# Ledger of designs, part 134: VHH binders against o26223

Target 1, 191 residues: o26223
Amino acid sequence: MKLLWTSQHIKVTVHIDGKVSKMDVLEAIKTRRSIRKYQDREVPEELIDKILDAAMCGPSAVDERPWHFIVVRNREMLEKIPEVHPYGAMVKDAPVAIIVCCDSSLEKIPGFWVQDCSIASQNILLAAHSLGLGAVWTGVYPLEDRVEGIRRLFSIPEHVIPFSVIPLGYPAENPGTRDLFDPDRIHLEKW
Below, E stands for the ipSAE of ESMFold2; O stands for the ipSAE of OpenDDE; V2 stands for 0.75 times the mean of E and O plus 0.25 times the DockQ between their complexes.

## First folded at step 8 (VHH; framework vhh_lunsekimig_d3)

Design w38 (at its last look DockQ between E and O 0.67; V2 from the best seeds 0.00; counts 0 for: pae E 4.9 > 2, SAP .699 > .668)
Fold by OpenDDE, look of step 8:
Structure w38 (fold): chain B 191 residues (1-191), chain A 123 residues (1-123)
Amino acid sequence: as target 1 above (191 residues)
Amino acid sequence: EVQLVESGGGVVQPGGSLRLSCAASGFTFSDYALYWYRQAAGIERELIASITSGGSTYYVDSVKGRFTISRDNSENTMYLQMNSLRAEDTGLYYCAAEYSETFYGSLPLNDYWGQGTLVTVSS
């Protein structure tokens, strides 16, 4: 049975008008894009709360849930992030950013915290998108200079590791959708 | 074939100005973050300016207020306006591009690089 994946052009109707488009989970996943341009519009706290709730709903190794979140709205701080994270230039133009961190003291199995924080970060992106916001994942870990830069900037304790910086806001761009399905990456029963 | 071609380099006196261009082809230009790097003799390559697909800009401290990065998506070209040039600005200037969906926050390994254009600031 050749699953004819008809490339249904999922029209990402980015409702620019702040209407929380109720996306199903598959739509959110398939239509999500990195957004690096934002409107001059504040993100309501309610939406941030929903995003953070989603961030904490992912699985973690042995349910260790090592993640912490720093919500940054202060303009001065947002403007300083690119100084220690040069590839995060869009952060200064966002109304808000979430810094995902790992508390190593909560880690039960070594190394799985990266997976845990990745899941949390991805959930942030998906939740933001489903709520009509745009976001982008900017990597901090494992780049030492970025880790230390963010740590110093936000006075993060040594046992806490900054993992990612995720600026978000109402989108001011629409990069369209991508078809990323590759049947060659699917193996049945064996490689 | 993907190409990035830098131009506009040359010899200029201190205090002078140059405008560099990077012409891109072979990829969807608008979906990429763009970067200017430079490499002085005996020094490691450094990031000096960047512009995201969304238009956000970054400048290293040493070029702030003097250099301006811009992009024209309709022409698939990135620019670097360089004013008030100094001797320390001498070097090979490289254009680079990185796909915007890369979430690792731009590793030094950009997807595409140009061959570079030489800028010499000397009296």
Scores: ipSAE 0.454, ipTM 0.772, lowest interface PAE 1.2, mean pLDDT 90
Fold by ESMFold2, look of step 8:
Structure w38 (fold): chain B 191 residues (1-191), chain A 123 residues (1-123)
Amino acid sequence: as target 1 above (191 residues)
Amino acid sequence: EVQLVESGGGVVQPGGSLRLSCAASGFTFSDYALYWYRQAAGIERELIASITSGGSTYYVDSVKGRFTISRDNSENTMYLQMNSLRAEDTGLYYCAAEYSETFYGSLPLNDYWGQGTLVTVSS
């Protein structure tokens, strides 16, 4: 059963198909891969909304929540991103990209915004994967040439720092699962 | 062991064409983004073209429309078709590979590099 939203009273009860989730969280973490080839298929706004909701669910330093997101669907803009990030060529072929930004005016403790935006970025990747989408995190911060390029391209103000660009779409490749566990990286009690 | 081996360089007249190849071994080729870099005498190595693991391509303005990058995952080989060559295209051409499960990318942090193949454009 689905209830309609109103601006005066917001009450949401969602029962769709009797299922809440299609993928276990450990499965999502273990099977997520960077996807750089996408189908020529639009991503519904509803899925982007779910992904951004997930992005904002992460913890942040002293609850500062400094993140802002730019959703890019405009073809001309997507095609310009590789001009400022040469290693992100796949962005021009994606139906949509999300730019994760830090609004430094929301920073409550210096320098932890990087962890905050990293958490949001990883949540975007996992949420996209759980919804049947493929995505990849293309790094912007701390590389000044990329930061300046993205800031200029999207008219991002000086107090806002672009952190990552995440193209996403329905995947057109399947790189498979990998076993990356390395017990030599685990140290008990001390180094 | 990992190897990237460039070939196809040589001496060519202005306006001519060359096709460079980069044969790869020792890693899962399809998991890597691939790059061509050029180094002229006295100049730092510069990115020329790239192709993602998914096949998306990028070219710097100085070669756009003249050079074409491609990859053949079944042969573990990347190519650079170079047309309308100019004197400023003279240099040592390197191929490089970067693991696709990464959000970084830059000189010198690309994972694997070839030894280079020399292209000389002169009359």
Scores: ipSAE 0.054, ipTM 0.500, lowest interface PAE 4.9, mean pLDDT 85
ESMFold2 (binder alone), look of step 8: mean pLDDT 80; pTM 0.790

Design w39 (at its last look DockQ between E and O 0.45; V2 from the best seeds 0.00; counts 0 for: pae E 8.2 > 2)
Fold by OpenDDE, look of step 8:
Structure w39 (fold): chain B 191 residues (1-191), chain A 123 residues (1-123)
Amino acid sequence: as target 1 above (191 residues)
Amino acid sequence: EVQLVESGGGVVQPGGSLRLSCAASGFTFSDYALYWYRQAAGIERELIASITSGGSTYYVDSVKGRFTISRDNSENTMYLQMNSLRAEDTGLYYCAAEYSETFLGSEPLNDYWGQGTLVTVSS
């Protein structure tokens, strides 16, 4: 049975007007894009709460849930992030950023916290998109200069590891859709 | 074929100005973050300026207020306006591009590089 995967061109409708889009989970996943341009518009706290709720709904190794979240709205702090994260220039132009961190004291099995925080980070991106916001994942861990930079900037204790910085806001760009389906990456029963 | 071609380098006196260009082809230019790096003799290559696909800019401290990075998506070209040039700005300037969906931006992970254009600031 040749699964004719018809690449349905999922039109990424980026609601530039900030309206909450009602997306199903597959639509959210398929149409999500990194957004690095934001409107000069504040993100309501209610939306951030929903995003953070989603961030904490993912699985984790043995349910260790090691994640913490720093919500940054202060303009001065947002503007300082690119100084320690040169590839995070868009952060200074966002109305808000979420820093995903791991509390190592909560880790039960070594090394799985990266997967846990990755799941949390991806859920942030998907939730933001489904709510009509744009976001981008800027990596922090395991780059030591970024880890220590963010740690110092936000006075993060030594046992807590900053993992990612995710700026978000109402989108001011529409990068379009991607077709990333590759049947060659699918193996049936064996490699 | 993907290409990045730098131009605009040359010899200038201290206090002078240059405008570098990076012409891109072979990829969807608008979906990429763009970077200017430079490498002075005996020194490691350094990031000096960047512009995201969304237009957000970054500058290293030593070039702030003097250099301006910009992009024209309609022409698939990135620019670096360099004013008030100093001797320490001498070096080979490289253009680089990184796909916008890359979440871990770093020099080694940039997708494409140019061959560089030489900037010499000397009296």
Scores: ipSAE 0.477, ipTM 0.781, lowest interface PAE 1.0, mean pLDDT 90
Fold by ESMFold2, look of step 8:
Structure w39 (fold): chain B 191 residues (1-191), chain A 123 residues (1-123)
Amino acid sequence: as target 1 above (191 residues)
Amino acid sequence: EVQLVESGGGVVQPGGSLRLSCAASGFTFSDYALYWYRQAAGIERELIASITSGGSTYYVDSVKGRFTISRDNSENTMYLQMNSLRAEDTGLYYCAAEYSETFLGSEPLNDYWGQGTLVTVSS
């Protein structure tokens, strides 16, 4: 006699008393902090997909959408990033990193790609935070040695510019909230 | 009034140890990343170690394994334990503080600086 098992899994979305937990956008903006310590816990591909969807929702100059994203999970590659990014040591401890890049062949107005990729990068940070993850933007562009180092490491072609490296994972630290509002930075009508 | 005051410098023999302190006042210490810099005579100030508000540390290769940075938020004080000191470690040691939120990859913007404490490693 041979015992065989089969299982049938049914995915059910459950609404508990009509409540779906969501973070208000202003709350997300105010409470997002740079997170540089991560739990030893995988980040599901589904969350990365949601984060990248959010990254691509940002506006861009004349809708040029010049961004490309490299998702890095390979431990060996993550460990090599600090060799070309001297202050990226936390990347080796992250379960995943996203490299935000500009494809210059997609530019429609020269020079606005920095704003475009900055918007995408900030959206990654906010989306990760809203999903219970922590992230930090580590700067690549405009530091030429970092740009070339990352380009070499990930085989990025010359017309593509690596902009930022964003490690992310479930947070293992809580820097707390902050109050950064400064009314002296607000000017009415003129400087 | 913001103050960062370094102390603990002195003259030591090669292979010796020193513990530097950086006492802070006038700002919310726990919100700031903290840094130790070293300046040898005639050379630009160089970053040697940093610690985030969350306690993550970084060291340049020349001090890794010999120096340990730490912070005590209850005493508003950062420390640098320096072991196995070498002649090339001689210089003025500065502490600096920067608001923790940066996006240049842990490069400090250095909102506040101390006056420095002298470390001399000589036979």
Scores: ipSAE 0.014, ipTM 0.236, lowest interface PAE 8.2, mean pLDDT 84
ESMFold2 (binder alone), look of step 8: mean pLDDT 80; pTM 0.791

Design w4 (at its last look DockQ between E and O 0.41; V2 from the best seeds 0.00; counts 0 for: pae E 8.3 > 2)
Fold by ESMFold2, look of step 8:
Structure w4 (fold): chain B 191 residues (1-191), chain A 123 residues (1-123)
Amino acid sequence: as target 1 above (191 residues)
Amino acid sequence: EVQLVESGGGVVQPGGSLRLSCAASGFTFSDYYLYWYRQAAGIERELIASITSGGSTYYVDSVKGRFTISRDNSENTMYLQMNSLRAEDTGLYYCAAEYSETFYGSEPLNDYWGQGTLVTVSS
């Protein structure tokens, strides 16, 4: 859209080339909050596709890209996740959840998959936030009972390791922002 | 000051029932996730049930179908209905609360804890 050039300056979400700009990356990082209450509203598949695209943009050890994603929308399955995840009770309230997994057969350097899947998980949270959704990372790995429970529930093979479960939806809460900067955590040159 | 006060513990025979209460004050109860933990003598405290601010529940396998967690936001009180009690349910029962932000990817910090109420299931 070029309408802005023919009129008074207008501060809206649409700019000269028609693209909608919502939030700069530093603002997204600082304002993202864990969201555990969701509206009774479906999340379009197109938004899930954008989120997973962002998840796969993260760096990985020697470009091994060990991640796989399970997208769960089925109500019966979402309701079963809390049965094996003690801190995932909000998952059954979500319209959709993403399970981040590592395929250990894709590892090129043993053990770095945890960092790789952590990066993908955080990218999911940021992308969801930038799209007007809320999400929360619920931990699975390294807790053996949670790993086994999720693997059994979703028929995940032994060489694939479920890492995190991320429920998401349109938020039904607004916890506000936090100031977490702590200069005492910063050390110059040495400890 | 924030307080969580458990009550309703006692001595009961196997197969019996008890209802525990956790009365809360000093925080916005409806915004918090709530938990019941159990601690048997000499072992680590274990999570047994939780309920989100939105009312979704979780139970460990050992209590599923026997225990029911609930909350009454108008009374700032959480409950644990314990049915079909067994000897292994004996222990000190704690309630805990955390603001929703501490669920991020790891074990919750649980901002607030109660002092515990004792449940004894005798043979």
Scores: ipSAE 0.012, ipTM 0.284, lowest interface PAE 8.3, mean pLDDT 84
Fold by OpenDDE, look of step 8:
Structure w4 (fold): chain B 191 residues (1-191), chain A 123 residues (1-123)
Amino acid sequence: as target 1 above (191 residues)
Amino acid sequence: EVQLVESGGGVVQPGGSLRLSCAASGFTFSDYYLYWYRQAAGIERELIASITSGGSTYYVDSVKGRFTISRDNSENTMYLQMNSLRAEDTGLYYCAAEYSETFYGSEPLNDYWGQGTLVTVSS
């Protein structure tokens, strides 16, 4: 049975009209793409709040919840981020970015903070997408030069580790969807 | 087969100009983050410019105001316009492509690279 990959162009109809079409969780996960081009349009604070709420809803090791979030809207600061993160060029063209950080003083079990912050970062991406925004995960940790660059730029304390920078805005591109399902990665009962 | 082919390198005098091209084939060009790297003799490879799928650009400080990166998705080609060339710009120039769905924001270590084109700036 040749599974005809019908490239259903899921037209993410970004309804320009303020009605945030509620996207179900599976749809959000499956249709989310990294967005690196944004409209010249501000993101309402209400949407950022919803995104941050979602970011904090993920699990964490022994409920340590080590994450902190820096919301950056200042144009000058956004423009400086690519100077310390060369692979984050799109950040300067975004209306807002969220920097996900870990407070190491909140860590209860060593090393799990990376998982915790990853979950938080992914929730940001999914929430943004579900709200009609586009976002992209630009990694900071574990690259030392980026970590220290972001730390200096935003005066982040030594015990706090910048983890990711996530620019977001209304999408100005539509890269389509991907099918990433791979049955070969599924093992039943044993490897 | 995926290919990146650089061209446009050569010998120029200080203050001169060159335009490099990177022709891509075998992948969906529009979905990729594109990079120009260079490597001078005895020096580690450095990122000098990049352009996202959305057209956002990055330049290393040493080339700002002199170099311009651009892309033509219809032609599957990336360009680097180099003006006011200096001796220190001498090196092998590489184009690279990274799929835009990559999350880590690091150099495309395992992604697509060209063979490079040599730029020599000498009097």
Scores: ipSAE 0.387, ipTM 0.749, lowest interface PAE 1.2, mean pLDDT 90
ESMFold2 (binder alone), look of step 8: mean pLDDT 81; pTM 0.803

Design w40 (at its last look DockQ between E and O 0.13; V2 from the best seeds 0.00; counts 0 for: pae E 8.4 > 2, placed apart)
Fold by ESMFold2, look of step 8:
Structure w40 (fold): chain B 191 residues (1-191), chain A 123 residues (1-123)
Amino acid sequence: as target 1 above (191 residues)
Amino acid sequence: EVQLVESGGGVVQPGGSLRLSCAASGFTFSDYALYWYRQAAGIERELIASITSGGSTYYVDSVKGRFTISRDNSENTMYLQMNSLRAEDTGLYYCAAEYSETFWGSEPLNDYWGQGTLVTVSS
């Protein structure tokens, strides 16, 4: 415990070494990896709340915020996802998954919801990483068979579009950092 | 050394059956999604079936209900059971693998194609 005394009219703040830490945003972006193996360990509801708060902080077209999230913890439901989502096999092994959806009735500008839900999905990945969790974005939209399958499985209304399924948990693998910077992708002034 | 070796092709009449095998070595087979492709003369290779590391399967419409993909992780082998064969199924069949089972962050295993296994459906 550390206590800071002052003579001013301020609140005394206690900082316990190692209890509060922050990951730099550039570090989070550069070190986040897709994690497909998870520990047999529950993810507290508090962490899911923080992740979804972060998801909703993203910008959206004309502030339309078209996103909805389905939090899936039920084992039987998680085990059914791969039946309609062939590249989501790791979802059955995750303690929890988040389904990012668009409610088309909230669109203010048609056709920009994909960008909006992509931003929310990436924020989920970064927030999970910063909290010591691993996650992976598995694509649903625009593959109609996957969209229809997920909609049926979770009773999602026709005007709501499932966009992505993001399983997450405490990581059971460490794939390391990638160096993906490519200066040939950078064009100064013109193409 | 990573290898995928196709076998089990042959000549069969329309309506007949064949079982293809893909023997794998040099990687942790159980962690990979696996794929069958086919190539007819003068046509680009096309994906026809896939199976995830967890056993979930996908088929293109032209083979759905006739072909069954499966895997045996203890033998490091994938199979394609082909039933009700048609003339348009004639072609060279190849297998492939990918470490990632997602669109996002996919890391392909196959930089090289094997010899394939020839399936000929003719009367």
Scores: ipSAE 0.013, ipTM 0.197, lowest interface PAE 8.4, mean pLDDT 83
Fold by OpenDDE, look of step 8:
Structure w40 (fold): chain B 191 residues (1-191), chain A 123 residues (1-123)
Amino acid sequence: as target 1 above (191 residues)
Amino acid sequence: EVQLVESGGGVVQPGGSLRLSCAASGFTFSDYALYWYRQAAGIERELIASITSGGSTYYVDSVKGRFTISRDNSENTMYLQMNSLRAEDTGLYYCAAEYSETFWGSEPLNDYWGQGTLVTVSS
């Protein structure tokens, strides 16, 4: 049975009218895109809270939950982020950004904090999308210059490692959906 | 085949202007962040300007107020307007593209590069 995946252009009709369209988890995953253009519109605190709640719901190694989150709304600070993160130019144009960090003092198993923070970051992206927002993951760790730049800019203590910067806002672009399914990447029982 | 082709380089006097172009083919141009790099003789390549798929721009401090990066998705072309050129702007200018879903964002991981166009600022 050849599952003819008809590329149904799921028109994510971002209903501008405050109705948070309930998106199921599979739809959120499949239709999510990196959004780098935002409306000149503030993101309500309630949505940020929901996103952060989602960020903390992912699994972590031995349940260490090492993540911390810096919510940045200050325009001056947002504008400074590209100075230390040149590939994060869109951050200056976002109404808000979340910086995902790891508190190394909470790490129980070495190295797994990267997975933990990655899960948290991805949940932020999915939650944002499901709420009608656009977001993008900009990598900080393990690039030393970015790590140190963000650390200095936000006075992050030495034992805390900035991991990612995620600008988000109401989307002002629609890049469409992708079909990334590759059956060649699926192995049954053995390689 | 993916191609990035730079053009518009040349010799100009200090204070002069040039407009560089980067023509792209073989990929979905609108889904990529675009970058201008330059490399002066004996110096490492540096990022000087970028424009995201969403249109957000970045400039290195030394070119701020003088250079303007832009893109035309309908023509699959990126531009760099260079004004008030200085001797220190001399170098080989490279166009690069990186897929928008890439979260890493670094020079070594850029997907595509051009061959470069030479800019010489001399009196």
Scores: ipSAE 0.474, ipTM 0.784, lowest interface PAE 1.1, mean pLDDT 90
ESMFold2 (binder alone), look of step 8: mean pLDDT 80; pTM 0.793

Design w41 (at its last look DockQ between E and O 0.03; V2 from the best seeds 0.00; counts 0 for: pae E 10.0 > 2, placed apart)
Fold by OpenDDE, look of step 8:
Structure w41 (fold): chain B 191 residues (1-191), chain A 123 residues (1-123)
Amino acid sequence: as target 1 above (191 residues)
Amino acid sequence: EVQLVESGGGVVQPGGSLRLSCAASGFTFSDYALYWYRQAAGIERELIASITSGGSTYYVDSVKGRFTISRDNSENTMYLQMNSLRAEDTGLYYCAAEYSETWYGSEPLNDYWGQGTLVTVSS
């Protein structure tokens, strides 16, 4: 039975009217897109709190939970981020950004912190989307110039590693949805 | 077939102006971030300007206030207005495009590149 996934154009009706559209988890995952254009509108603190709560709900290796979050609203600081992250131009146009960091002193098993911070970052994106916000993941680690740039800019201590910068705001674009399902990537019982 | 074609390069005197164009075809232009790179002789290629799919712009310090990047999605064309040109602006200018949803992890890589257009600033 070839499940003809009819590309139902899930109209992400971004209800502009501040109504937190409740999405189920599958809908949020399926319809999420990177958003790089934002309205000239502040994001309420309550939404940021919900996003950060979600960010900290993901699993981590042996429950090490190495993540820290810097919430940036200062206009001057947001405008400086692209100077050290050239591919993060949209950050300067966002009302807020979250910098996901790893405290290496919390790492219990070497290397898993990247997975942990990735999970946290993805949860930020999904939570933002489910709340009617748009966000995009801009990578910092493992590029040394970006890591050091963000570290200096935000006075991040040496044992803490900036991992990602995630600008977010009310979306001013609607890029639609993508069908990324690939049955060729599914193997039954063996490769 | 995906194509990026640069045009508008030439020889100009210091203080002069040029407008570069990058015509795109074969992909959904509006879904891509666009970039201008340049490469001077004996120097590594450098990013000089970018514009996201959402319209956010970036400029390297050396071109700030002099260069303006823009895009026309209806025409699938990116532009670089270059004013107050200097000798150090001499080089091959390349346009590139990167799909906005593509995650490359540590290094953002542009998916498509043009062949380049030569800009020579000389007295």
Scores: ipSAE 0.587, ipTM 0.827, lowest interface PAE 0.8, mean pLDDT 91
Fold by ESMFold2, look of step 8:
Structure w41 (fold): chain B 191 residues (1-191), chain A 123 residues (1-123)
Amino acid sequence: as target 1 above (191 residues)
Amino acid sequence: EVQLVESGGGVVQPGGSLRLSCAASGFTFSDYALYWYRQAAGIERELIASITSGGSTYYVDSVKGRFTISRDNSENTMYLQMNSLRAEDTGLYYCAAEYSETWYGSEPLNDYWGQGTLVTVSS
């Protein structure tokens, strides 16, 4: 859990596929797809570090940065998530999941934490994609039963709100790209 | 096992009305977004209306003001009220369901589909 990010954690660097190639930001945004099937392959901790660094680079309301992250690699815990989050079944097959949480004691402007944690969650998806990983955002907030279930499963404090569960791993599917641009959604000067 | 069963299709004249039903079983109906699709001969299946788990609705332009989608969570049933029918509305109508959590960051995956009910609008 949190102990995986302490200075005492022993990290093993694994170089898969030689080097990580650079991806243009517009390409990453346009080509990122929700990935629900993963290879049975370890995700190195250095990649998780990079993903969480990216998650924390997002803007937040008055720089409140209300986010906290739980990194889950333990097989038993990953297998329990579908028991409280039934449509997150792919989580049990992922090598790792990230739970994005809001610490409500860090709010400076009430109610903007949803936007803040959404930004962090999207950054996780884009960073994972740029590193050759696949991920999917599974919703927890605002569904009360899911919030309660995840909070109890991971012993999350009363003032901390689990927002999303993001399983990730090397992809075992390729759904391709989509053209979603809709010019009717663009309004000049007024509605 | 999950089932979606459409009913209420039939033959009507232009300007007529039909009410389609989609009865669901085998999943927690209230957690799902629901959709109506239409497939005319030789054309790909197209979305025409949807309703979220919370009751928000969407319609394509060609049916706005003529069709009304609704849901009854106590009966696990979705409806499509079709008024002022036109010849172009002829086709096979399918209901579909998607788990609603995709509303918050995932693209739609229509998890379940029905067999379809035929609507024929002819003069």
Scores: ipSAE 0.005, ipTM 0.214, lowest interface PAE 10.0, mean pLDDT 84
ESMFold2 (binder alone), look of step 8: mean pLDDT 80; pTM 0.796

